# Miniprotein binders against GCN5-related N-acetyltransferase 10, chloroplastic (GNAT10): the designs that were tried, part 5

Target 1, 215 residues: GCN5-related N-acetyltransferase 10, chloroplastic (GNAT10), of Arabidopsis thaliana (Mouse-ear cress) (q9c7g6)
Amino acid sequence: CASTESLTSLTQNNAAEIELKYLVSQHGWDVRRLNRDDEDEIRRVSLVQAEAFHIPLALFDDFFFMFFQAEVLSALLYKLKNSPPDRYACLVAEQTSETETLSSSSVVGVVDVTAQTESSVLRYFPGVEEYLYVSGLAVSKSQRRKKMASTLLKACDVLCYLWGFKLLALRAYEDDAAARNLYSNAGYSVVETDPLWTSTWIGRKRRVLMSKRFS
Key: E = the ipSAE of ESMFold2; O = the ipSAE of OpenDDE; V2 = 0.75 times the mean of E and O plus 0.25 times the DockQ between their complexes.

## First folded at step 2 (miniprotein)

Design tp3 (from tp1 with E14L L41A L45A L48I L51F A82R)
Fold by ESMFold2-Fast, scan of step 2:
Structure tp3 (fold): chain B 215 residues (1-215), chain A 93 residues (1-93)
Amino acid sequence: as target 1 above (215 residues)
Amino acid sequence: SPLEEAKELLEKALELLKQGKFEEALKILDEAIKINPENAAAYLAKGIVLFEMGRHDEAVRAFERAVEVAPTDPLAELALFRIELAKRLEREK
C-alpha cells in the first residue's frame, strides 16, 4: 500500500515539474507555462497585462484600472479552468537566476496562446483548419526589453511545434512600428491590412494580420 | 464638459453593474456612449450587461465595437474573449 502512495507522489511531482519546465531559456530570460496553482502568480500576470495595456482616463482612473485588472484576472481564471491544456496557455517570463527559484513576484513578461478557427484568418491559409493566436504580449514597464519579448515569442514557436500546429497568427496596429518590427524580427509576415476607409472613423485604428508558418 | 459627464455616467453604470442592476446600468451606458462614442470601456461594460441579461447577439455587437475603438489593449482582449464565449454558448444549444 505504501508503494502506491510513493508512486502517486512521484507522479504528482513529475507532473508539477513538467508544468513548470521551461520552454525556452535564452538571452537571460526563462519562459514557462503559468503555474495555475499559484494565486500570487495569477494576480501578478493580471497586473503585468493590465499595466501594459491600460488606457488612462481623466476621471476615476484608479477605479477603472482596478475594474480593468479585475476583469483581466477573471478572464485569465476562466481560460485556465475551461481550456484544454493543448488549446490554451499563458506563458510567463522571468530572469534567469542562480538559485532557480520560481517566485511569482519575478514574473515580468506574459503572452497568451489560444487555438482558434476564425474564418477571417483561415481564408488566407488554404488547407489549414486551425491556428494558434498570439495575444496579450506584455512586459513590465521596468523591464521593457526586446530580448524578453522575443524570448516569449520563441516560446510560442516551441508550443506551436509541441501541440502540432502549423500556423501562428497575431494582429498589430499598422502604425505601431515597434511592435511590427518585433514581430517581423521574430519571423512573422504581414498577411492583410485593414481597409483604408476604416481610418476615417475617430478612434478606429487600422491593424495588420501577421503570421508565421511551420512544416 | 460633455466628456466629463460621459465619464461620470460610465462610473455610475459600472457601480450599478457591480450591484446586478443590469437594466439601469444599460440605460446609463447608452447615454455615456451617446456623449462619447469612442469610449471602449463603455462598450465593454455594455456587452457584459447584455451578456448577463441573456442578450448574446447584442452583447457580441457591443464587444465588437469595443475592439474597433481600442483594438490592441487588454480591453480588446477581454472583448474578444467575451465574443468567443458568447459564440460557444450559442453553439452548445
Scores: ipSAE 0.005, ipTM 0.202, lowest interface PAE 10.6, mean pLDDT 75

Design tp4 (from tp1 with L3E L75E F81Y R88Y)
Fold by ESMFold2-Fast, scan of step 2:
Structure tp4 (fold): chain B 215 residues (1-215), chain A 93 residues (1-93)
Amino acid sequence: as target 1 above (215 residues)
Amino acid sequence: SPEEEAKELLEKAEELLKQGKFEEALKILDEAIKINPENALAYLLKGLVLLEMGRHDEAVRAFERAVEVAPTDPEAELALYAIELAKYLEREK
């Protein structure tokens, strides 16, 4: 037979789910995992990331943007479908929401966290078999705040602890002082810079590997 | 001029791409490349069409060509981003 629940039990369950859902709530920002069952949220995430990496082009700009967004969406869907829930997460940032207030565009920041074993990173960490790779950090053009980006990075720290990983790694362009300063302030340290010979390819920018260790 | 003719072909390719006619768009882009082999935009567009068709290795080669012919142009920066995306899609298979 079917069981019944009181309104009090339903309210208590909802409050517990809200508390378990958010990884970090700080400075007016709530960070949680993307709801993989919400198609609109998935599309919103792909838009935020595509906008962050979009370079305006005089011809076909709208077509290029739509195409890049579609490819970002395709990659996100592939990761959500094919990654174990403790090996990949897309984290989203939204302003502290009121339960009674509904909006169609609450997600304003995104970051991806992926478990990886690439030798290009592990060669610098003898004894480490796996790490969490941080990528795709993006904030909506209308909501560019350093505190939001820092809160997303703090959520990556929480996830690293919850999943039992000891190492977070990311890459930033050597000449991107703003990004490097953000990551340094979040506790990341430079590990190594791409060798000069890797930048002999025309147009290729050098990147810096940065990491954060946990006991 | 060859530059004006190539631009008209690129505009026709854009219209075909909006219609989802990828094979036809590729043929027009190849014509633009034949007329001006140093047209970075044509290589970039060809790469994007190939990427959409799932032909990732060919897409990467087209993007690399765009970087070679115009390394400081905005098209080259987009091509470098597209190369990383194409390699990501291939690795995650």
Scores: ipSAE 0.015, ipTM 0.308, lowest interface PAE 6.6, mean pLDDT 78

Design tr1
Fold by ESMFold2-Fast, scan of step 2:
Structure tr1 (fold): chain B 215 residues (1-215), chain A 98 residues (1-98)
Amino acid sequence: as target 1 above (215 residues)
Amino acid sequence: SLELLERALELFEAGKFEEALKLLDEAIKINPEFAMAYFLKGRILMRLGRLEEAVEAFKRAVEADPTHPEAHLELAWALEELGDKERAREHLEKAREL
């Protein structure tokens, strides 16, 4: 498949070259690492994620959205500043064009990949010391989403290979069939589901832990 | 109680902060553990620059519902404005973990 040649080529690049290369180009979408030097792109990413993951409140929704967006921005800036380049990446998706440029206004999708060592995950994988955690998958409401989301997940696979990790993990809501189908089609399998008491006692929706292993 | 909260929000949106605070104080009198009433009260106090009172309102909101991330975010924001960066950081971390 085309992704095999892409993986081989990218493996030979240094960290700076990898940060500027498109990890995946499929179905009209290009996925690359976020441009750390572009403040507008950083703000754009924070807005896309905040809009996607904000849960509207019946009252004073705009106040909480302001604080939520500020927290998303602060967390992104902190990770960019304090993470080694092979342990955290923010990936962005933009539409393929003949006059391609690295432009913040073109970013319509985003996903985060973070190296983690949480015991709640590692308990299910004897012999594994760390994994890449996929989170913050968000797509702009104005764009076709199915192929963009799958392309972002494919870019996570490429990054996992390039960084030498053997395990990708993520969490999805148990009742979110669309997300679960997306992840299953991308090669993820359910590992565990949140205990029943989490939905009953604390009012939190149950989540499933899903994983994808590499040889 | 909820109806008082809704009317207070309408007054807040109209810029009638002191009238909104009076309704919130009435809601709190009826239900002293009413987390949402303390949230809105703290938010109004922030708009008025009454930072110490805002922190106390957000503390009561967190005490009433310690598992709600928005409560911790509001408290962290108010503490940051007050200059208490260490406690602001602690509540920001609690919000992230929830």
Scores: ipSAE 0.000, ipTM 0.145, lowest interface PAE 14.7, mean pLDDT 74

Design w4e (from w4d with L15R F30W A31S)
Fold by ESMFold2-Fast, scan of step 2:
Structure w4e (fold): chain B 215 residues (1-215), chain A 84 residues (1-84)
Amino acid sequence: as target 1 above (215 residues)
Amino acid sequence: SLEELKELLKLAIERIKRAIELGDPELLEWSIELARYLLRELGDLETARELLEKIEEALYKGNPEKALEELKRAIEELEKRLEE
């Protein structure tokens, strides 16, 4: 009836409000889900990630950066449109302020969390059917970059709990001591390292699979 | 080289086709911008201008299917020029 319709409306409003609520507020950083209705914020997020992961090229660098940025933006838009709200999230970090107003220009960090079922990960966790994969961790230049990154990772923990997942997984380059220390301090443990031939044969840096479990 | 540039443009065109297939309005807008860039690089400014005006008119009147059809035509024209 009308009473039930009013309750349903309130629940829908609360869900939308919860999506914009801060998942974690620590060390001067607030982490929340990306506002998918804010075009400027979407563009800002894609720029932060593109800048963090772009590898400059000797020839046609502007051309390749343009396509790379467009590819990052397209992937983000696709995931936002086609993923259930409890199976994909783009998390953004902004500095805690006295007014705490939502602003796309204040976004300085980002991380993606995606539900996955890849056998290369699940083979190490008998009884687990799916996990949340952490990727695309990017932070703009900041004197507090390390604390911002750790706060983003804590937000991933909160999301894992809220969505009912028991496993978080990510990959880091084996030779990236800073990243590996960041993840270890956040509670991740090494599961497996890429085979030696990946660096010698296909020319890619070896990666380390790391995981964090919840009961 | 010119051949290396053509291969890069072919890869970009495949990316645009995929974006069109996904049917997202924002991906469509991104695809239009990239098509505009490629048409400009090929030096066919008048065809690019006329086609983009038709796409904008279709979007203004709320007809995304017509905009998508015109964009596909632009992509086919780009592919033909790259093969020549």
Scores: ipSAE 0.000, ipTM 0.139, lowest interface PAE 14.8, mean pLDDT 68

Design x3p
Fold by ESMFold2-Fast, scan of step 2:
Structure x3p (fold): chain B 215 residues (1-215), chain A 97 residues (1-97)
Amino acid sequence: as target 1 above (215 residues)
Amino acid sequence: SKLYIVIRVPDEETAELLAERLELIARMYGGEVTVEVDGNKLYIFVEGLDPETVELILWAIELRLRLLGLEVWIEIDDPEEAERLAREFAEKLRKEL
């Protein structure tokens, strides 16, 4: 059994370490980077994103959900393995609680932030060489999901500052008023909308490119 | 009904990965979807699938790229140019079959 003195010292060290891990703590939500050594947390993140982005099917929905979750998991593992720590981050949100209650099961929100140089985005921002792309924003159904989502977006702002980027960009479906309002309230502005032939010719939902600029 | 789609992706590795996933999804839906990779472009030919199934396949491709921090975009902003490339792709596919 360890002494009470050594347990107290360990608790203090853990508290300081956890404080350094949290990027934002607001409205009852704490946001930090995904613990890539926690396989259960990786699976949990994949589940949260899969549930948020899965389109229900009339038949075999359980089977196709498993397939989509596997795709989400595969993509997450690929990014974690192949991305530099200052070019990609998966951010997780959990309810503000006692220091020692942190666990993979407490993750209720997720967002990905990736450094990109795509011409499809940069063509709208002369003088910008690269940007941070915000994607995969997913929040489990909860009483305060709007505040959780806004806190995740604030954490993206913090990373943008810390990593020295001047531009955040994301895409939302044109007909998703809730998402567009969330992003507008977070300081994002519409830059471009997918061409009309996207919905007419290839049948996909149109998206809008939104951005948030920093000096 | 026939649908010809050309999708530009960031690199050939991404194109190959998406081609594999699209073919798998097509098999699961019992549809006829042919995918050809040429550099960083995907040429997709769809036959006999309903519009909802096509949307789901495109959504799955978009989800995969988005999760990798990449965007799906169609390089061709001009419907006439898109149709020209689709026709060119159809001719190439006909020769292979």
Scores: ipSAE 0.000, ipTM 0.269, lowest interface PAE 11.0, mean pLDDT 71

Design x3q
Fold by ESMFold2-Fast, scan of step 2:
Structure x3q (fold): chain B 215 residues (1-215), chain A 97 residues (1-97)
Amino acid sequence: as target 1 above (215 residues)
Amino acid sequence: SKLYIVIRVPDEETAELLAWALELIARLYGGEVTVEVDGNKLYIFVEGLDPETVELILERIELRLRMLGLEVWIEIDDPEEAERLAREFAEKLRKEL
């Protein structure tokens, strides 16, 4: 009986720790919050996002990438320092491992979730005072899989529930069919489109606002 | 919070580069920005970023561009005047559709 009680206690503690660590574990991917005390993980996250969102320039591309990567890192550090833990999270995806050892190099996907109150979004949702904004969704070039991106988006759903928010919102380029299909399959629907005239600028395209509501 | 800024740069190529960088980097900090380019001027509408954060981003971009040998100067107009100019520019572009 004593040994059974001890094993039950250990099992409960281990399950609670796992639940706190991983928001979602599906299709071979585990998603958790960034370990803000791990400098190597912070650098890895910044590299994944910088590589995913870098737009090549005709001249001096190497220098612009270097500066862009430094800015991505600076922005991440700023958000981690200045955001309450229940109003901002950087989520990381790694392959499900049977090994106890974890490495920052195992991070292959990233997404940011930020609490916002922008009128440009809230005007479409009467009775909603704030929402969670999904941004910076990126997967390593060597590990591009739809299931990883979908698992990251599912983790955003979990945070929305845990933090008590009723609305998730994001923006995607109108001509990016792959991204729009990914978000639609995750339960998002189009709400608003950027004005057409903004699409005429070099490197700039029209975006659509998409949202997912919870009761 | 809303902020309307007008920035003047040396040429249209610099303006387009700065607009692209501002739009992308502002989103990294969790804000939304709408940028319009007219020759050597940028008209910027910002939501969700403090003015201090916007100024920091502009200073960092200006420094980087100068390190590449590009001549840049950024002039932020009075907030009320900038808002008026930005509205006039947006209305002009809307009529061009």
Scores: ipSAE 0.014, ipTM 0.393, lowest interface PAE 6.7, mean pLDDT 72

## First folded at step 3 (miniprotein)

Design q10 (from q1 with R27E L56E R64L; at its last look DockQ between E and O 0.46; V2 from the best seeds 0.00; counts 0 for: pae E 2.6 > 1.5, pTM E .708 < .8)
Fold by ESMFold2, look of step 3:
Structure q10 (fold): chain B 215 residues (1-215), chain A 80 residues (1-80)
Amino acid sequence: as target 1 above (215 residues)
Amino acid sequence: SKLKIEIRVPDEETAELLAWALELIAELYGGEVTVEVDGNKLRITVEGLDPETVEEILERIELLLRMLGLEVRIEIEERS
């Protein structure tokens, strides 16, 4: 598909020692790594993440959202500062036609990919020492969210291959049928659900661990 | 690594907000959090974050709770 052509072209362009420009280009979406030297882009990414993951409060929601975005930004900077470049990436999606004239204002989707060794996952995969954890999949409101999200997930596959990992993992809420369908269509399968004794504040929502094996 | 901590809270509303905020914010930093309620104490297990980062997160959550109108002090008892 287009992901293999993008990867081949990118590696042939002598970009391997620096963050690759485009990991996947398909369905009108270009996916690349967040430019860690572009403060404006980092702030825009934090806003996309904050809008997607914010749980509205009944009182003072605008006040809480402002501070929540600050926490999202702080966590993003922390990961960029403290992670080796082949163990963490924030991937951003841009619409192809819009990126030809504007670069920094076109980010509309993001996902985090982090190398992990947590026993809560590895106990289900004998012989696997590390995996890539996919988290924070977030999209700004757009006309075609499924294709953008699937393109972001394909870029996670490319990073898994490029970094030499054999396992991708993520968690989705059990009752979020749209997200679970998105991930299953991308090749993820259910491994287990969260324990029943999870916090009651989240509405007792249980998560499912989903995984995708590579090669 | 795994960190087990116990936190004292004055009431259930504060406990739920603390648990919610810690779970959400710690996960932003790449950690995994589980919470068990035991009376006026929360038993919290954190994986994937060091104790210094967890302490900083808890301090910021205490500030957030105060900004939401709750006068709260969070005291940490670490367990192995």
Scores: ipSAE 0.298, ipTM 0.707, lowest interface PAE 2.6, mean pLDDT 75
Fold by OpenDDE base, look of step 3:
Structure q10 (fold): chain B 215 residues (1-215), chain A 80 residues (1-80)
Amino acid sequence: as target 1 above (215 residues)
Amino acid sequence: SKLKIEIRVPDEETAELLAWALELIAELYGGEVTVEVDGNKLRITVEGLDPETVEEILERIELLLRMLGLEVRIEIEERS
């Protein structure tokens, strides 16, 4: 049992050591915070997220992809700069090294966790003032394993506990049965269905609000 | 801070696409955005983001739409 005191003392002294500490190690994946001082890791994260985003195929030309990747990077830098360390985290998954000597940690999965107070979500949860919103769950195309996504979601549970939140929420596309099943298996349940977007370019798109509550 | 924005595009289909895209972009930045579509017009309310950052995002969106050959007008109606 690592004492709560050891976690609090780590929070005050070495922000850098906390960012590199694994929140979860399971299924051959280690999950930690993104290193804010590593520009190459930040760029890698933005690429992994941009590649994994559900952009309609018709808009997924090289030009649109470059634009979208730039926005993902800009947004990541914005959140890293402007968010308190206990209200935002970008979490990265890497393969557990069996050998001490394996060099550069290759980020292969990402998830964002943001503290929010959105009334449209909170209306379903009387007595909850704040929740953690899970977004940007991305897995590298080369490493699309359900276990990695599940490990990233487990790290969100750990952060929820560490930051004292009682509620996790996320949105999934209604037509994305694979994502919905992943979240359901992680303990999320459907709360509400978002409005329907209709466009000739994207077709019919709707998200579903899902949540996980802790006692 | 709260920002109200009106965007005009060539048609309703483009407005719906842009509305969807704006919600996604807002989610990336961690802002709260409400979008109403009225024909070829969008009414957007942005909360929880720096106004300067929102303006920069809008400039990039405007540039992108223009590069696609779409006529776009963006107007900031209210800053509070």
Scores: ipSAE 0.602, ipTM 0.860, lowest interface PAE 0.8, mean pLDDT 84
ESMFold2 (binder alone), look of step 3: mean pLDDT 72; pTM 0.610

Design q9 (from q1 with R27E; at its last look DockQ between E and O 0.52; V2 from the best seeds 0.00; counts 0 for: pae E 3.7 > 1.5, pTM E .659 < .8)
Fold by OpenDDE base, look of step 3:
Structure q9 (fold): chain B 215 residues (1-215), chain A 80 residues (1-80)
Amino acid sequence: as target 1 above (215 residues)
Amino acid sequence: SKLKIEIRVPDEETAELLAWALELIAELYGGEVTVEVDGNKLRITVEGLDPETVELILERIELRLRMLGLEVRIEIEERS
């Protein structure tokens, strides 16, 4: 009789091995799932994401940044704890090490992938019941290379395939031509522009819904 | 579940800034949030998050705004 403890350890080891498996290795970047058991990696991811958000300059003081980083971390922990493993993933990009030296894997890029059923998106895609929403695409300021962001988006394609989804969707700011071009080059097309927020505040950036459909 | 929340802050500028922050936070948690600004008041509708999680987020926001010396009032108007 294999003890229940040995089965739980094997399932945990298999889950950990699946999380550490590279989904994509391209252009000198390896993309895998975030290690849920690595608190330091989770903190690094939250920092990279917080630094990449477009926050209005008027709000961007050190205090607001600390506040915002804490919310990014809290939301990440919430999603990791409460989401099924086949409906949410945080993906991390690291540099492909040619040397087998386990140099501390420095997370330099992040993206979130979440299974969603929002009617506001699904109305454009008859016969699709669910889609993967791509959000929180962040690249470390030290490593702002278009190739890393493209590799992260390619890993989202791999997850879409592995989980059996037919549709990826994301929102980009209308004025962010660099992001829109990145997504267009990754095979995303514009579906609709978000409604104009009735706010007179000049700082509210309109978003554009973009999607990639697989046949 | 759907939550309707009213937040009052000292001025309209603070309300607009908070509205932006709330939209970002909502996206982080994967909830659907609508925010309307009316002077120094925000009207927020939250869907796709459990009420307890939303309340915890609001408590953290309130505490942080108070630490900045801002008077803030948060009221949950409707739970459905």
Scores: ipSAE 0.439, ipTM 0.790, lowest interface PAE 1.2, mean pLDDT 83
Fold by ESMFold2, look of step 3:
Structure q9 (fold): chain B 215 residues (1-215), chain A 80 residues (1-80)
Amino acid sequence: as target 1 above (215 residues)
Amino acid sequence: SKLKIEIRVPDEETAELLAWALELIAELYGGEVTVEVDGNKLRITVEGLDPETVELILERIELRLRMLGLEVRIEIEERS
């Protein structure tokens, strides 16, 4: 007969492909971790992120967008391969009526969460050794996109708690009022803004560091 | 950790394009980059990425710049 260890290993593999657990379900949105064994879902996520990150500068023509999308995919694969499972997660949002669906066509929102120790953040938080950095928040077009984004941010809170972190951090462009309002409503507050002096290179936009601390 | 790199490029226009591309792409990998341009010289501070990953990113940026018609070769002069 098979050992309990063998049965546990087989069950864990099947559960990852069949029944992924949701971190947050609210406002008609279910948020879970990206299925790293689903190549179509990974590619869909990279497209959602690439379209959200696209900058409408002359240097971002159609040829550059193709290479940019490939780099977004490469970076996602790198993080999935090289990060411990409690130090990186790509979170995906689906409509609630598709509960437990692993199809890449159902994913309409994403956000990355990465454990970091950068001095550019930690210098503002004495006694904190590491934090979770929220990046790559991207939602497909929908009249319910604000609720989808807030649900993704709530899932970041859940990971922060589950992984034992006390601090969430992110950066937003100062002129993006919609994003700043979204983060403020999610409990983030401004820590520091880039100086008003000119950037060291042309085209650099000023950003704000925002954080959310847990007791 | 914090990695400091110094790079020379043919001209200031290339340095500005490289600075923009590096900041954009390094953040995709979870790193934070500060770039200071001084003529055809870049001083780059990278946090959250190891040297091997930074070198791969620079190689891919060089390829993309060449495909846009820019003749550029990135030479790393200093590390710390």
Scores: ipSAE 0.181, ipTM 0.605, lowest interface PAE 3.7, mean pLDDT 74
ESMFold2 (binder alone), look of step 3: mean pLDDT 73; pTM 0.629

